# VH-VL binders against Ureidoglycolate lyase (DAL3), part 9

Target 1, 195 residues: Ureidoglycolate lyase (DAL3), of Saccharomyces cerevisiae (p32459)
Amino acid sequence: MVTVVAETLTKESFEEYGTIISPDEEISRMQNLEKGANQGTAIKLLQVSQVENKSTSKVPNWNLFRCFPQPHLNRVFTQGSNQAISHSIKVLEKHPCSTQTFVPMGRTSAEVAYLVVVAKEIGNKPDLSTLRAFTCLGNQAVTYGLGTWHAPMIVLGKEEHLDFSVLIYESLDPDRPEKDCVEEHYSDGDVCIII
Key: E = the ipSAE of ESMFold2; O = the ipSAE of OpenDDE; V2 = 0.75 times the mean of E and O plus 0.25 times the DockQ between their complexes.

## First folded at step 4 (VH-VL)

Design u20 (framework fv_sotevtamab)
Fold by ESMFold2-Fast, scan of step 4:
Structure u20 (fold): chain C 195 residues (1-195), chain A 121 residues (1-121), chain B 112 residues (1-112)
Amino acid sequence: as target 1 above (195 residues)
Amino acid sequence: QVQLVQSGAEVKKPGATVKISCKVSGYTFTDYYMHWVQQAPGKGLEWMGRINPNSGYTKYDPKFQGRVTITADTSTDTAYMELSSLRSEDTAVYYCARDRGYRYGYAFDIWGQGTLVTVSS
Amino acid sequence: DIVMTQSPDSLAVSLGERATINCKSSQSVLYSDNNENYLAWYQQKPGQPPKLLIYWASTRESGVPDRFSGSGSGTDFTLTISSLQAEDVAVYYCQQYYSYYTFGQGTKLEQL
C-alpha cells in the first residue's frame, strides 16, 4: 500500500523521470536566452525535451489521444489548493524502446489540466518507493524517459475531454506488442494519489 | 486607443489588505506582461512584480514576496494587485504598466494613471 | 539585485541649454549575444505616471522629440536633452531590465 500527495510539476522535480516542456518556467530565465529569432519577435529555446529511440522503427509517430476525465476527477482543481481527493492507480506502463511525449491541446496555463504519475524501474517492474505524482497545467508537456513507468494519462477539470498530441517511436508489430508497451496492474487502494 | 485604467484611491488601516485593479483596453490583454510598480511619496519607483496574463505565471520582487499577489482575469481584461499586512510605509501610489517584449526592449511603454493607497491609524 | 545609481540628484538648466543625466549599474546590463543594453529611461511629471523615453539604451520611443538621446554601454549610461524646453521639467529615471527590474533613484530636472 502506497499513498503519495500530488505536487506541482516543475523541470527540477521531474528530472529523475524525464523532461518537460514548461514555457513560462523556461521564460522566467529570460536573461540567459537568445533573443533575436524571427527578426527580433521571438525567443527560441532549443532542445527543451529529450527523445530516445531503441525501437526497430527509424521514424517517430504522432498519435492523438482523446482523454476523458474519470467521474470523481471531473471537477476543477486549482493550482496551490488542497482538495484531498483520492485517486487509485490501476495500471503503470512502460515503453521499453522509446520515450513518449504528451503535448496537451486546447487548455490554458490557468488550468490544472492533467495528472502525471511516475515511478523508476526495479527488476523490470515499477519501483513504488520512487512513486511520485504531479499536477500539470494546460500549457505543460511531459516526456517520459526511457525506463520510466507511468500511469495512462489522467485528465482533470470540468471539460468533457482533453486531447494530447503524442510522439513515440514504435514498431506496431501485432505479434510482438511487448516491444512497444509493458504493463503492471494494481488492485484498488494499493497505489493511491491524493490531489 | 491603448489604455490602462486603475481603480480609485483607498484608505486602509495597518494590518488590512488592499486590492487594486487595472483594466486594459485597445489591445489583446494576453499578449503582453503586466507589471506593478510602487512609488512612495517623494520617492522613486520600485518594481513589485509581474504577471503573464495568458499563463497566470507571476514573478515578485523578494521585498514584497509573501505579501503581494498579482492575478489576471481574462474574461474582463483586468489585472489585480493585492497587498496584505499593510504598514504605514506602504503608503504609496501604485501603478500597473505594460511591456511589449523583446522588440521594444521589455520597456514599460503604457502605464495606468496610478492608485493612491494611504495606510494610517 | 542590480543597483542603479543616478547623478546628479537634481540639476537646473536654462532654456535652450543642454541637460545631461548619468546612470550607473552595479554590474553590466549588456547582453553579449544580441549586443544590446537592457536599459530604459523614463520621464515623470508631478501627478502623472512615468512616460517611456528611451529603450535599448539609445532607441527613442515613438513620439519622443529628437532632442532626447540616450548613450552608453555596459555600466555607464547617459540621457541627454540637447536644448531644454519648458515642458521637459520633470524627474527622470533610468531602469535596467537585464536581471528583473530596478530603477535609479531619479534626477530632478528644473529650469534655471
Scores: ipSAE 0.000, ipTM 0.432, lowest interface PAE 21.0, mean pLDDT 86

Design u3 (framework fv_sotevtamab)
Fold by ESMFold2-Fast, scan of step 4:
Structure u3 (fold): chain C 195 residues (1-195), chain A 121 residues (1-121), chain B 112 residues (1-112)
Amino acid sequence: as target 1 above (195 residues)
Amino acid sequence: QVQLVQSGAEVKKPGATVKISCKVSGYTFTDYYMHWVQQAPGKGLEWMGRINPNSGGTKYDPKFQGRVTITADTSTDTAYMELSSLRSEDTAVYYCARDRGWSYGYAFDIWGQGTLVTVSS
Amino acid sequence: DIVMTQSPDSLAVSLGERATINCKSSQSVLYSSNNENYLAWYQQKPGQPPKLLIYWASTRESGVPDRFSGSGSGTDFTLTISSLQAEDVAVYYCQQYYSTPTFGQGTKLEQL
């Protein structure tokens, strides 16, 4: 039985599991706020996330995920505050040949909007000793690194759903689903996150 | 018409926490970063940190070693600076200051009147 | 940390004469992509908050008298008051905003 307490998502805390697009964090680290892009109306930050492709697919896919919160998670979560809500993880998955980027649509930086749960790999399985959970703001995007195990998207908040634009390289071969996704399953209560 | 009005002078004991407010009027609070600057008696200016009131994103000077917390309340157009574990060296005037805007970096065009915090036994 | 060093620490100038205050940064505050210097100057009178005089090294803030001018680039900057008025007696600070903001130690300008 493993229990971890969710922590705030930051570039530093996530760097062993992948990369994030965190606009306010990026801007706060900049030395210069000059709007030099888009004819003087934009700040352009290059290479804020990294995608990788080890599949035979040459073209990435943009998928749409409409994610619904589970009943006990369909409530307001405050950043930095412990609500003491327990959530049991039933699945961790890995995409063997591609990174996967989730970009939320329709939430703001004022809201904790979703939960990311990750682990490193040991012997082609999740290493639960490396399990971590992150509360994510509505304007933060996550890229799971190659070989990073992660829970299917978990939505938080009072709204009925949260949509994600999802970038992935995938074969979509129905005879070889293991090339796109492998899963490890857990019994209720074996892997728990405290939010 | 643009003004930043700070809360009044405070006298604190060593080890205490002080929380200073900075109420904004005459402009859109969420369009500008709000900064806090310390000035010890007879000394120069030291930047403490800033907040983006739109996002709540903060940045602090490492010198304050996790003792400073800056927050913003957009419902009252008020920024706050909380300094914990007070020591005698924290005796200073504390200023809130608005930066000049996104493209100007951290050049401070409008300042509060200052709040004197005295730390004594 | 970019260290800002002003010179002199204090200066006495007669009314109507020119006052010159220097500021040196430990590294360049010139941003090559836009060719701008991220350097500001402030005036502070006793019991008052600082007042912005100049930003981007040479641009006067609105309402600041034209006797105030800023010059310099990279690491060496100057604030000039062409003809000292009595109300100009104050402490002057330079500040860089190229990185985490840092201020010079201040130059006290007195009437001779």
Scores: ipSAE 0.000, ipTM 0.422, lowest interface PAE 21.8, mean pLDDT 87

Design u5 (framework fv_sotevtamab)
Fold by ESMFold2-Fast, scan of step 4:
Structure u5 (fold): chain C 195 residues (1-195), chain A 121 residues (1-121), chain B 112 residues (1-112)
Amino acid sequence: as target 1 above (195 residues)
Amino acid sequence: QVQLVQSGAEVKKPGATVKISCKVSGYTFTDYYMHWVQQAPGKGLEWMGRINPNSGGTKYDPKFQGRVTITADTSTDTAYMELSSLRSEDTAVYYCARDRGFRYGYAFDIWGQGTLVTVSS
Amino acid sequence: DIVMTQSPDSLAVSLGERATINCKSSQSVLYSSNNENYLAWYQQKPGQPPKLLIYWASTRESGVPDRFSGSGSGTDFTLTISSLQAEDVAVYYCQQYYSTPTFGQGTKLEQL
């Protein structure tokens, strides 16, 4: 019922859905490239992502996700290439009380490593008219904003897995799992991404 | 066309383990949570736990925690409920049930036919 | 755990008359963020699994006759059958899904 073509993840293209940590883009936007941090050995970039917490939790949790590519996605994707591979989205989820940040581990900027699929909210469910998909490089991290619906992490590439360090505020109340995560389900073919 | 078909009745001795299956058809198994509900003879309904077949994530009622294990096999579109250390008070009809797949909830729209488990010496 | 209490335990109603079943929760099942009551009603006949009648306290499940209606909010809920038919003889259960699901003890509805 809805099909979108994946586009390259950039700070500007993701603004409506959250923030990203994109080192090469950040560096390209700097006026002063001198290494002023770590005794002259580092460039320090401040406040590169926004985290928000509406939960009662005082501290965030670091979770580890080991993500495996689905068979049709276990292949090389290059930035800006038209592979014309279709992927059906089965779930979009939202964290009502926290942003959620995914930081990939073990990939480089030389490859497309994962796919981010997002939508804005309407009537407490995903607004499919705002659905967008982004191909993400191995050195880019993504923070989903509050109210941003997103697909569970989708890994691309020939590697067996991709690990993510995941930052989230969560109550982990077993009596109210919807406080931490709300899901909307779709039938096969109803929501498709072309990569 | 949507249906949940459960395995047949079981008779077990106290201390035994029982494993009941629930095979789904007519919908995408990984799109809906699958729940298990116990109903003792002449009594009401008690929720035991659930699984998200897409993630494998489970949640159990404390009354059954430690004795119940819910699993899902996405290759055969089948959910399982295993109950160990059986007691006579575990004699009941066990139902699998699909939630509606809507936000925030466990309202159960499709149910299996039920499996009678009798625990007797 | 949220405790669900139904009243009465049983009732007998003549065909064509109104049947009313009540359900009380030990705490509110109204979620303030979406203003929805996490409350469902089921019908169960002997030898059959329960059948969903009402969800979100007042939304009728597809295929359920319009003589069935749900009302209430917070902690006090009612299932009403406006004109009893013979096929409505069954046990009725309320269920909350605001937290881990819990059911009422059931109300047995018989024809008078």
Scores: ipSAE 0.000, ipTM 0.442, lowest interface PAE 19.6, mean pLDDT 86

Design u6 (framework fv_sotevtamab; at its last look DockQ between E and O 0.45; V2 from the best seeds 0.00; counts 0 for: pae E 7.2 > 2)
Fold by ESMFold2-Fast, scan of step 4:
Structure u6 (fold): chain C 195 residues (1-195), chain A 121 residues (1-121), chain B 112 residues (1-112)
Amino acid sequence: as target 1 above (195 residues)
Amino acid sequence: QVQLVQSGAEVKKPGATVKISCKVSGYTFTDYYMHWVQQAPGKGLEWMGRINPNSGGTKYDPKFQGRVTITADTSTDTAYMELSSLRSEDTAVYYCARDRGYSYGYAFDIWGQGTLVTVSS
Amino acid sequence: DIVMTQSPDSLAVSLGERATINCKSSQSVLYSSNNENYLAWYQQKPGQPPKLLIYWASTRESGVPDRFSGSGSGTDFTLTISSLQAEDVAVYYCQQYYSTWTFGQGTKLEQL
């Protein structure tokens, strides 16, 4: 049995599991806010996320995920909340040959929009001693690192759905699906996140 | 219980086309891939290709691509292998074989009895 | 394509003796993420289709006698028959399924 308390997603806290695109965090760390890009109308931040490809495919796919909140999570969550809502994780998956980036569509920094649950690997299985969970704002994107175990997308909030643009390199070889995605399953209550 | 039953022996002239059937019983035809394997007299096994009966998707070994067509009829639970432009070197026993996917290591656990195709004048 | 090479091409073994057949792949068939070797062994008797003996390099198929065992990893694999029985006289094939499917050329096992 493992329980972890969800924490606010930051670049530093996620560093061992992958990278994030966190606009407000990036901007808050800058000392010069001059709009030097796009003819004076933009601030350009370089290399805010890292993608890797060990797949046989040389071309990435953009996939669309329309994600629906589970009934007990179909409610407002505020950043830094101590509400203590429990959520049981049923599956952790990994992509052995590619990073995977989820970019939410149509939400802002005013909203906690989704939950990211990650773990490192031990013996080709998730290392539950490294399990962490993060509440993610509607304007934050997450890139799971190569081989990082993670839960399938979990949507929070009162909206009916949240769409994600999802970037991944995948072979889509129907003969060897385990090369694109591997899963580990858990019984109810064995792996819990407190939100 | 689980059986793959192939059509009978064929004698063909060079340049002809042969079509061999493999009828499935004892399991759900669309759950597993079906493969075709060639074995020339006194020689080893050569993988020719496979079909996913659920999607109709096929994959062939490059040496047979262009002459081999594998199909599946889900209404009769039958897979077919058609080989065109026959040469004397195509004289062989042809097998259909099932793989059960990841749980069986993509290995061929059930085989048909084989169909002898003789190509001669 | 991954090329599978068996050795020897043929061997003769007396009843009750150990038989060893080798199989070498042109590249590794070990997938590090699941730590499995994508390798199978088959037995073929005259006039019969091949019969699956071993999958995942060392897992014995249900109903196969325990005198048959598979070993090895990466590029070098061995099929062992600990005590030859008359019914084991056959041709044996290894097969990789790491990338598509290819068979070795076969090893003919005869009774000495």
Scores: ipSAE 0.400, ipTM 0.730, lowest interface PAE 2.7, mean pLDDT 91
Fold by ESMFold2, look of step 5:
Structure u6 (fold): chain C 195 residues (1-195), chain A 121 residues (1-121), chain B 112 residues (1-112)
Amino acid sequence: as target 1 above (195 residues)
Amino acid sequence: QVQLVQSGAEVKKPGATVKISCKVSGYTFTDYYMHWVQQAPGKGLEWMGRINPNSGGTKYDPKFQGRVTITADTSTDTAYMELSSLRSEDTAVYYCARDRGYSYGYAFDIWGQGTLVTVSS
Amino acid sequence: DIVMTQSPDSLAVSLGERATINCKSSQSVLYSSNNENYLAWYQQKPGQPPKLLIYWASTRESGVPDRFSGSGSGTDFTLTISSLQAEDVAVYYCQQYYSTWTFGQGTKLEQL
């Protein structure tokens, strides 16, 4: 049995598992906020998240995920608050040949909108001693690193759904499904997140 | 025991169509892919295509695409391969073969006895 | 398309001696995530369908004598018969299943 308490998503806290696009963090670290792009109407930050491809496909897919909160998670969550809500993880998966970027759409930066659950690998399985969970704001995107084990997206909040634009390289070979996605399954209560 | 029994030899004229059956016994037909392989006299093995009998999904080698149709009848546990617009170079023995899936390799562990198709005037 | 090339095209080996057949793929058939080589070996005697000998490059199929072994990784593979028996006279094929399924051209093994 493993239980972990969800943490606030930050660039530093997530760096062992991948990268994130976190606008408020990026802007807060800048020495100067000049609008040097877009004829003076934008601040452009380069290379904020790392994408990798070891698949045989040279062109990535943009997929759309409409994700729905489970009933016990259909509640307001606030960064830094603990509502002591338990959630059981039934599957972790990895994409062996590509990073995977999830960009949420339709939530404000002030709202906790989703939960990511990740682990490193040991012996071709998730290393549950490295299991971590992060509450993510509506303006933060996550890129899972190559081969990072992760749970399917978990929506938090009172909205009926959260849409994601998802960037991934996929072989889409029905004869070798293991090249795109590998899964590990758990019984109820074996892996739990406290939110 | 486990076996794949193919239909008998065929003699066809150029331009005709042949349909070969492969009857499965001794295992659950829908659990494994079925493949078809061509072997011309004195030549090597050439993969033609495969079917997932559970879904009906097919994939074909480009050499045969457009002329080959692979089907499965789950009510009779029988796979079929139909080759149209026959040419003299299609004279060959045709095999059905089962692949055993990822856990045991996608290799072909059980083969039918082969069906000779002769295409001549 | 992964092309499989065998060498030699034919060979003759005395009974009790070692026979070695090589197979080279045009691309690696090793998948690093599961550390498996997607390669098989088959034996075909005249008038018979092929018989599976080896899968995952080195795993012997049940009922195959232990004188048959497979080795190699990536693009270069070898089938070895440690002590040839008369019944081993056949044509041998390698096959990749990393991307679709393709066979080598075959190697005819004869008794000297």
Scores: ipSAE 0.013, ipTM 0.609, lowest interface PAE 7.2, mean pLDDT 91
Fold by OpenDDE, look of step 5:
Structure u6 (fold): chain C 195 residues (1-195), chain A 121 residues (1-121), chain B 112 residues (1-112)
Amino acid sequence: as target 1 above (195 residues)
Amino acid sequence: QVQLVQSGAEVKKPGATVKISCKVSGYTFTDYYMHWVQQAPGKGLEWMGRINPNSGGTKYDPKFQGRVTITADTSTDTAYMELSSLRSEDTAVYYCARDRGYSYGYAFDIWGQGTLVTVSS
Amino acid sequence: DIVMTQSPDSLAVSLGERATINCKSSQSVLYSSNNENYLAWYQQKPGQPPKLLIYWASTRESGVPDRFSGSGSGTDFTLTISSLQAEDVAVYYCQQYYSTWTFGQGTKLEQL
């Protein structure tokens, strides 16, 4: 049995598993906040996240994910809350040939909107000793690194659903699905996240 | 008691069409790809094509492309292989075979008993 | 297309002796992402469909005697019967399922 406590998502905390787009972090680190884009109405930051493609496809797919919180997660989560909710992870997956980027849609930085669960690899399986979980804000995007083991997206909050725009390179070979996604399954309660 | 049961032997004339059935029992028909394999008398195995019974999606070997049609009837758990414009070289035993998929190491683990198709004038 | 070539085409082995069948693929059937060889071995007896013996190049199918073993990686593979039994007389096929599906031409194993 493996149990981990979710931690706050930051660029530094996630760097071993991929990259994130964290607007507030990025902007706060700028020395000059000049609005130099869109005729002085925007701040433009380049290459804030890394995408990698080792698939046969040269064009990425933008997919739509509408995710629904499970009943025990269909509630308001606040950073620093004293309420601890346990969530069992039943599957970890990896994309061996592509990064995968999740961009949440319609949520704000004030919301703890979703949970990211990741692990490094040992052999061809997730190394559960490296399992980490992150609470993510509504304005943070996550890019899983190439081959990074992660749980399918877990939505938090009182809202009915959370939509994600998802960027990924896919071979879409129905005869070789493992080229796009490999899964490792766990029994209920074997891998638990405390939120 | 997983098994594939194929229809009986066929005798056809050149130019005719043959349709062979493969009935599934003992497992969920739509969970596995179904393949068809040709074996001429005294010869080796040749892959012809496959179908996803769930979606109906098919893939064929170019050698048979245009003459072979693989279908699936989910209401009867039966896969079909239709071969048209028959030639003497099509005389062979035809097998249906289940593909286990990635999770179980692929390969064809369950085979039908085979159907002999004889094409002669 | 990946071409599979077996050797020999036929062999005769005495009971209790080792039988070795080789299979070569025209290109590697090793997938680097999972480090698996997409290769299977089948046994076919007269009047019967093929029977799966080995998958992932070296994993025995359930119910297959331990005298059967598969080895190799990349492009060169071997099926070994450590001690030939009378019931092992058959034609053996290798198969790649890395890209589409192709079989070797078969190896006829007879009792000497």
Scores: ipSAE 0.430, ipTM 0.774, lowest interface PAE 1.0, mean pLDDT 94
ESMFold2 (binder alone), look of step 5: mean pLDDT 93; pTM 0.951

